# Designs tried in a protein design chat: VH-VL binders against Ras guanine nucleotide exchange factor D (gefD). Part 14

Target 1, 231 residues: Ras guanine nucleotide exchange factor D (gefD), of Dictyostelium discoideum (Social amoeba) (q8is19r433to663)
Amino acid sequence: GSNIIAQQITIIDNEMLMAIPPSQFLHKSFSKESKSPQFHDMVSKFNEWARWTSSEILSKEKLVERVVTLSFFIDLAKSCVELGNYNAANAIVGGLNHSSISRLKLTWERLSTKVTQDYDRLLSLFDLSMNYKNYRDEIKSTKAKIIPYLGLFPKDLIAIEEGNDNFTNNNLINTEKFRLLYQTIKKIQSYQQPLFTFKTSEPIKQYLKNISNGLSEEKDFHSISHKLEPR

## First folded at step 4 (VH-VL)

Design k29 (from o09k with heavy chain T28K A53T, light chain F30L; framework fv_ontamalimab)
Fold by ESMFold2-Fast, scan of step 4:
Structure k29 (fold): chain C 231 residues (1-231), chain A 118 residues (1-118), chain B 112 residues (1-112)
Amino acid sequence: as target 1 above (231 residues)
Amino acid sequence: QVQLVQSGAEVKKPGASVKVSCKASGYKFTRYGINWVRQAPGQGLEWMGWISTYKGNTNYAQKVQGRVTMTADTSTSTAYMDLRSLRSDDTAVYYCARDEWLYGMDVWGQGTTVTVSS
Amino acid sequence: DIVMTQTPLSLSVTPGQPASISCKSSQSLLHSDGKTYLYWYLQKPGQPPQLLIYEASNRFSGVPDRFSGSGSGTDFTLKISRVEAEDVGIYYCMQSIDLPWTFGQGTKVEIK
């Protein structure tokens, strides 16, 4: 079920995280794929997790199957959080929050109350208000190995870079700015650790690596959604 | 220290309303839902309902549906249960309990005794 | 509603001897996420319930290792390997797989 799939997603995400050299977070290298190929591989995979979620739900013409699939992805996101994979969990929640999915009122109304409560908790966890305060607080309280939401690091690095001058008013190097940048990069490196407890299922892993084969294009999501549940 | 502290005992007449409070401390209030559970004298535990402290979504037990309202005030980290049209069989100790998706109801308030007399 | 049935309703145990409580649910508590939504609680005299076991077999923080939970599907057991004076009270099983959350009727454990 959802736990074995969450484990394989976590193996893939961890392999990709481990492969990112720290240099790809320096000098806004993450803004261009040519300067940060491993970082962009992981960003691309994050977007594929989200698109996979939306595409699978939209592929179900029958309401009952659509409800089952929606429930599965909520369970999958929850399993990812339980395994410490906040990156994939946030990607899946993003796919569930896509306007083409959120508008499927008949599908959401048939969701069990328990699954609806689980989704509510996921939305609370990944709420962007106060600079992801709920997520940041959760990360601080955990002692287990985690895969953090990768997109938060470029955001923090840009904020430090653009919020602080390279030089003080006396034309001296701003050591505080460079201390903050160093601490952020050091934090990223602290998450690049091997997994010790997950067993690889090669067939599932290969399917998940190649999920982009056969996914619907995002530009078609609106059209498909309205075909499934007209207003 | 994680704790839930409830308001004091209430004595009410049939037909009255009671509002019980549950103040949370030691954790991020909006990350955990709150359950309400009651226990009539000498009887077992009965689930009354649940509230999301994040969105305010509620789910109530059928037996009290239409008579109960659960609310949460995030500014004071306090949950409330308002029970209307009280009957003698509403006499019970009312507990609030934190809802954690890994552990279930892991932290409970001390209880609020509500007595409904004829 | 899911009905939770406990047996026995009461136990008198000599200190140091084992105790066993059964809990049966009217439908499976195994969720599609792979988790079993069964919990065991102890209510000591004059106190609120306290969590002992979550997800059928996992001991909650601070709970002594003499307590163990087992079972799957619809049949569950709580065991106390050596009952102590502190263990007196009423034990409840609970399910949270489907609303309303429901409790067993309780098992009273007393010392002989």
Scores: ipSAE 0.281, ipTM 0.711, lowest interface PAE 4.9, mean pLDDT 88

Design k30 (from o09k with heavy chain T28S T30S, light chain L99W W101Y; framework fv_ontamalimab)
Fold by ESMFold2-Fast, scan of step 4:
Structure k30 (fold): chain C 231 residues (1-231), chain A 118 residues (1-118), chain B 112 residues (1-112)
Amino acid sequence: as target 1 above (231 residues)
Amino acid sequence: QVQLVQSGAEVKKPGASVKVSCKASGYSFSRYGINWVRQAPGQGLEWMGWISAYKGNTNYAQKVQGRVTMTADTSTSTAYMDLRSLRSDDTAVYYCARDEWLYGMDVWGQGTTVTVSS
Amino acid sequence: DIVMTQTPLSLSVTPGQPASISCKSSQSLFHSDGKTYLYWYLQKPGQPPQLLIYEASNRFSGVPDRFSGSGSGTDFTLKISRVEAEDVGIYYCMQSIDWPYTFGQGTKVEIK
């Protein structure tokens, strides 16, 4: 059932995205949690998706169960992409690509053909080279409702703000800078749309909202990894 | 538009090698795998292998294992299939086809005819 | 290897009449991600194969409504509700659940 779980993750991510006031993207407010609590709530949830992924795989002492769990999270990330949720998909891929997980050679060697191909594609999609070119090209080609990777917005806004002065050398308002900022904010707002097509599963949604309960801490990941698959 | 364009026809003697190219355009090349499929005259389709355009990982059909090498050059958006120690039964049209996780092999090259004769 | 078996291997159809092609796989094509990795392709004379149906029953972009796919597990069917002259060619089913990818033998469809 990765599709049902992906739908619930997408409902949660969209609710959080829609709750972010535009003001939290102005004047670098996103740089301070006190000035951008909703933005940072969504960042915290992104980190929880990643930690959940790594923690669940590391919780499986038996190789067969670890392979099944690894396969599940690759399927889940793929389902998120298919639903337009690039934010959660990137978080899950981050958890899969964690060094404590990538070192589990016995586990990775047992993946099926389809799962191996799917993971390769997910890695290429979220490859950070050339300023996330693959990801940016992908979202440009889609006309469907999406939840974009939240982490790129602060970077783009900082680049516009710091690359352009508020006034020209002739002490006139720099209309091009404010046009770029306005267009970027309007683009963010265009993604803040309700989801009317997904059905809420309250038990699954509540589990996912409270997922940090019972997860292993990242500082323990390497010690657990080495116990599961020694050198 | 998304398309794959292959190199031209080849005529080779038994024991020679052939290298077929497949140039991609209209999409992010490294985002998709490339399959190679051949078709002998009057026969059905036979899968040769798959390559990741991202990592370069490959998987080859057993019948050609040890005689085939598939590569992908992201700087030119071009995939290659190099088949060695050619036999008369390697005579076929060779196709490259994009591997898409929603649609399977959705875009195909026009084909490259390889004739192996003495 | 997963073996794909098509029936019939050839079919002669009067224009406007229906056609049906069966495809059986030696193993289930249903994957743990909830998808069925079964595809139908048409190869027109002198052309590369073109995708008609993906995931057993979904019609690919630009494919006419007269084409439909059905089935699950190991048994699949491609139907053409009203065969037209442009539908002449060889039809192949394919699985991509595991390496090697395998094709059926092909079904040749001709007009009477």
Scores: ipSAE 0.693, ipTM 0.853, lowest interface PAE 1.5, mean pLDDT 90

Design k32 (from o09k with light chain H31Y K35N S96G; framework fv_ontamalimab)
Fold by ESMFold2-Fast, scan of step 4:
Structure k32 (fold): chain C 231 residues (1-231), chain A 118 residues (1-118), chain B 112 residues (1-112)
Amino acid sequence: as target 1 above (231 residues)
Amino acid sequence: QVQLVQSGAEVKKPGASVKVSCKASGYTFTRYGINWVRQAPGQGLEWMGWISAYKGNTNYAQKVQGRVTMTADTSTSTAYMDLRSLRSDDTAVYYCARDEWLYGMDVWGQGTTVTVSS
Amino acid sequence: DIVMTQTPLSLSVTPGQPASISCKSSQSLFYSDGNTYLYWYLQKPGQPPQLLIYEASNRFSGVPDRFSGSGSGTDFTLKISRVEAEDVGIYYCMQGIDLPWTFGQGTKVEIK
């Protein structure tokens, strides 16, 4: 089921998160792939999770199979949230919310009401309005180990760096700016913890590590979508 | 503290309508759906329907379909259940309950007694 | 609709003795996401239902360790190892795998 797959995704995401040196979040190193290879590996994998979601759904020519696959990815995103993996959950939701998928009215119409409710909640969680307020509130309230949506850290670090001078108006070091930067990096490091209780399924893990093999490219998504459901 | 507070008891005649409110506090209202569950005197629990506080989409139980409308006001963090064409067998305590993925219906309102009599 | 059947419907227990309630569903509550969508609620007199057990066997926050849930598929059990006066009320199982959400008939637990 989707929970075992979510566990394997979470193992992969956590291994990648733990591999990122803190230096890759310093001095905007994350903005250049050459200076932040581990950070960009995880960003690339996030994009693969999203593309995998859209590609798998679009690969199903038969409506019944497409409904089953759509339901599976909604369940998978929910399972990721339940495991504290907000990174992969957001990536999957991104793939589900892609315009090539959202336009498949016949497919969405045939979802069970439970799955429709689950998707509604996922959309509210990852709603980007008010700077991801719903997501930020949720992760602040949790005491469990999580894998956060990694993409918000570069945004927050840039905002701190560019919104605050290195020196005060009195030519003194701006201790508050450096306190905020330090606390943000320390927060990232607090998420870099081992997953001791998760079950590893080597065949599933290996498949998920290599999912880029055979996926459709995003440039082809709308063409495929319109072929499956012309209106 | 997560809390759901419902409006007070109502006494209605057959054929009237009733609107019960459920005010949420202590959490982000749009992150959770709200279920409505009723309990007739001396009887068990009966699910009436669900509403998304995020998009406002609803699912209603077959028995009340066509007579019920559920709404959510995000500006006041309040959910409403409007039940029309009341019958004597609608006499019940009506509960709102928060829908949580892991825990199911984990937080319940105190209940609103609706009595339908002539 | 999924039908939930509880046995017994009433139970009178001497304080300190164990109690056991059975819940059977008309179809499996094990979902393809790996979760079992079975819940146990306690409704004390004059109060709304309160969650005791989620996902068949997990105790909700603040629930005493004398409560335990077990089972899989279609057959579930709630056990109270030592019934206390505050445990009096009506116990309901609920399925959350498919709409409409449905409850068992309830089991009334009273002290002798």
Scores: ipSAE 0.510, ipTM 0.805, lowest interface PAE 2.9, mean pLDDT 89

Design k33 (from o09k with light chain F30L S32G K35Y; framework fv_ontamalimab)
Fold by ESMFold2-Fast, scan of step 4:
Structure k33 (fold): chain C 231 residues (1-231), chain A 118 residues (1-118), chain B 112 residues (1-112)
Amino acid sequence: as target 1 above (231 residues)
Amino acid sequence: QVQLVQSGAEVKKPGASVKVSCKASGYTFTRYGINWVRQAPGQGLEWMGWISAYKGNTNYAQKVQGRVTMTADTSTSTAYMDLRSLRSDDTAVYYCARDEWLYGMDVWGQGTTVTVSS
Amino acid sequence: DIVMTQTPLSLSVTPGQPASISCKSSQSLLHGDGYTYLYWYLQKPGQPPQLLIYEASNRFSGVPDRFSGSGSGTDFTLKISRVEAEDVGIYYCMQSIDLPWTFGQGTKVEIK
């Protein structure tokens, strides 16, 4: 079931997170793939989780199979959140919230009430309003063994870097800017810890590492969606 | 820190309506649903319904369907349960309880006694 | 609706002695996500219910080690290894796998 798969996704995401040198978050290195290959590997994997979610649902021509698959991915995202993997959970929610998926009214109306409530909670958690306030509040109150949503780190670092000068008005080094940058990097490093509680399932892990094989291109999602449920 | 605080006791005549409030504090209100559960004197627990604090969608128990309305005000972090056409068998303590994925109903209000008598 | 059946409906135990409560559901509480949506609550006199056990066997924060939950599928048990005076109250099992949420009828635990 979805919990075993969520565990394997979390192992993969944590291995990728652990592999990112802190230097890839310094001096805007994350803005160029050539200067931040491990960071961009993890960004690429995030995008694969989202595309996998949409592609898998759209691959189901039969309504009943599409409902089962949609329900599965909602359960999978919920399981990821419960395991502390906010990165993969947000990616999966992104795939579910894609307009090619959200328009499938016949599929959504057949979901059980419980699964619909679970999806409602996921949308609330990853709501981008007020700079991801709901998500940020959640991670402040949650366990230390978390895989955070990776995409917020570049945003925070750019905001600090561009919102503060390197030098004060009287040509002194701005120690406050460098303190904020240091604290942000230190926070990222605090999440780079090994997992001791999850068991590896090599067949599932191998499948998940290679999910890019056989995925539909995002440019084709809407045409497939309209073919499945016209109007 | 995480708390649900309910409005005070109500005494109503048959046929009247009652509106019970449940004020949340110490957590992000829209992140969790609110359940309403009642308990008649000397009886067990009976689920009344649920509301999303995020989208406001609801699910009601069949026995009260058509008589109950649940609402949530995100600006005040307060949930409400409005029960109409009160009968003597609606006499109960009404609880609100936070709906959490892993823990179920993990935080409960102190309860609101509603007495329906002529 | 899922029906939750508790046995016994009442227990009188000597302080320090064990107690056991059974809960049976009319259908499996194991979800496709791997979770068992079975909970145990204690309601002390004049108080709201408080969560003791979630996911059939996990002890909620602050709950003493003397409480344990076990079971899977449709058959569940709550055990108190040594009943203390503060454990007096009514115990309820609950399921949240499917709406409506349903409770067992309750088990009253008293000290002899």
Scores: ipSAE 0.343, ipTM 0.744, lowest interface PAE 4.5, mean pLDDT 88

Design k35 (from o09k with light chain H31K S96D D98Q; framework fv_ontamalimab)
Fold by ESMFold2-Fast, scan of step 4:
Structure k35 (fold): chain C 231 residues (1-231), chain A 118 residues (1-118), chain B 112 residues (1-112)
Amino acid sequence: as target 1 above (231 residues)
Amino acid sequence: QVQLVQSGAEVKKPGASVKVSCKASGYTFTRYGINWVRQAPGQGLEWMGWISAYKGNTNYAQKVQGRVTMTADTSTSTAYMDLRSLRSDDTAVYYCARDEWLYGMDVWGQGTTVTVSS
Amino acid sequence: DIVMTQTPLSLSVTPGQPASISCKSSQSLFKSDGKTYLYWYLQKPGQPPQLLIYEASNRFSGVPDRFSGSGSGTDFTLKISRVEAEDVGIYYCMQDIQLPWTFGQGTKVEIK
């Protein structure tokens, strides 16, 4: 079941989120791995979730197994959203939306209509238009604990940092700029809360922690895709 | 407050068309699909179809396939169901209902009565 | 199409007494994602259906604790521990595991 795997992913993501010191969001520290190791650990894991998604689908030479795997990852992303894990859900959608996967028309056409509808909703949630408006509206309206899409924080912090001067026209400290930065960091900290709901499955958790072992490299995805469905 | 508000009752002749609207408020319209469900007088619930408010993809029940068109206008947060070649057995209350992953159809419109009579 | 069969079709209940409604599906409603795609709705006279139970056994927000859902696979039960006047209406089970979404034929609950 995808719901058990989604729970384990959420435990991992939350542990990583909790481990990021707020200082790693200050002074563009997130731009350098040496200054933001925990932030970059979580970014690396996000990329692993996406690559895992693509790699697993591409590993299935038989059409029937590829359809089952594609369906599984759509269900997994949906389960992540239902648990409030927007970070992993977006990573999985990224893997599903990779050009090496999206081109597999024989695989997609065999998907059930229900799963196709679920994928449509995931695409709308993570639509990047209007600065991720759909996603931002959704998380703003939710009062439950969530794990937000981590990649949006650097974008917002850079926009505040570079869009505003450190000093006003009369050479006073720009308190409004620093208020906006402080509010953004406080918002990030509000998401760094422990989970109280999910039971750990140690075997699944360990598999997911070490998921990068044995994945295909992204550079090979298109080659594999074209072997599976030549066009 | 999440609401779906439907257009008013319609009386049509056999062979005519009817277009029912469903205006959404209190949530991000493009994030949820809209189901259309009808109920003939004194009878049970019958699913008619679904539309994505995001891409406009649709799935229609076989019984109305070829006679129904569902659309969504994101600028007004309004879904529409257009049913053509009306028959007397299309007489029903037509409901729109929001499609939610965890809860199924969790929010429903008040219903639009469509009467097909000579 | 998945066929949803409800029994009984009608119930007359004395206030404060329990009521039980059965729903049987022609196929399993359990999916590989770990969920059971079974819902219970109540339609009060002159109103649209309202969600009572999702995923076979979970009460929707605001639904009184006298309502409970149970079952798995193909056999499901909705129970009302103490029927009240406001519980009068038609109860429907529904599945959305497979298109088209299908409803049971409905169970009318009345007060004696």
Scores: ipSAE 0.611, ipTM 0.827, lowest interface PAE 2.2, mean pLDDT 89

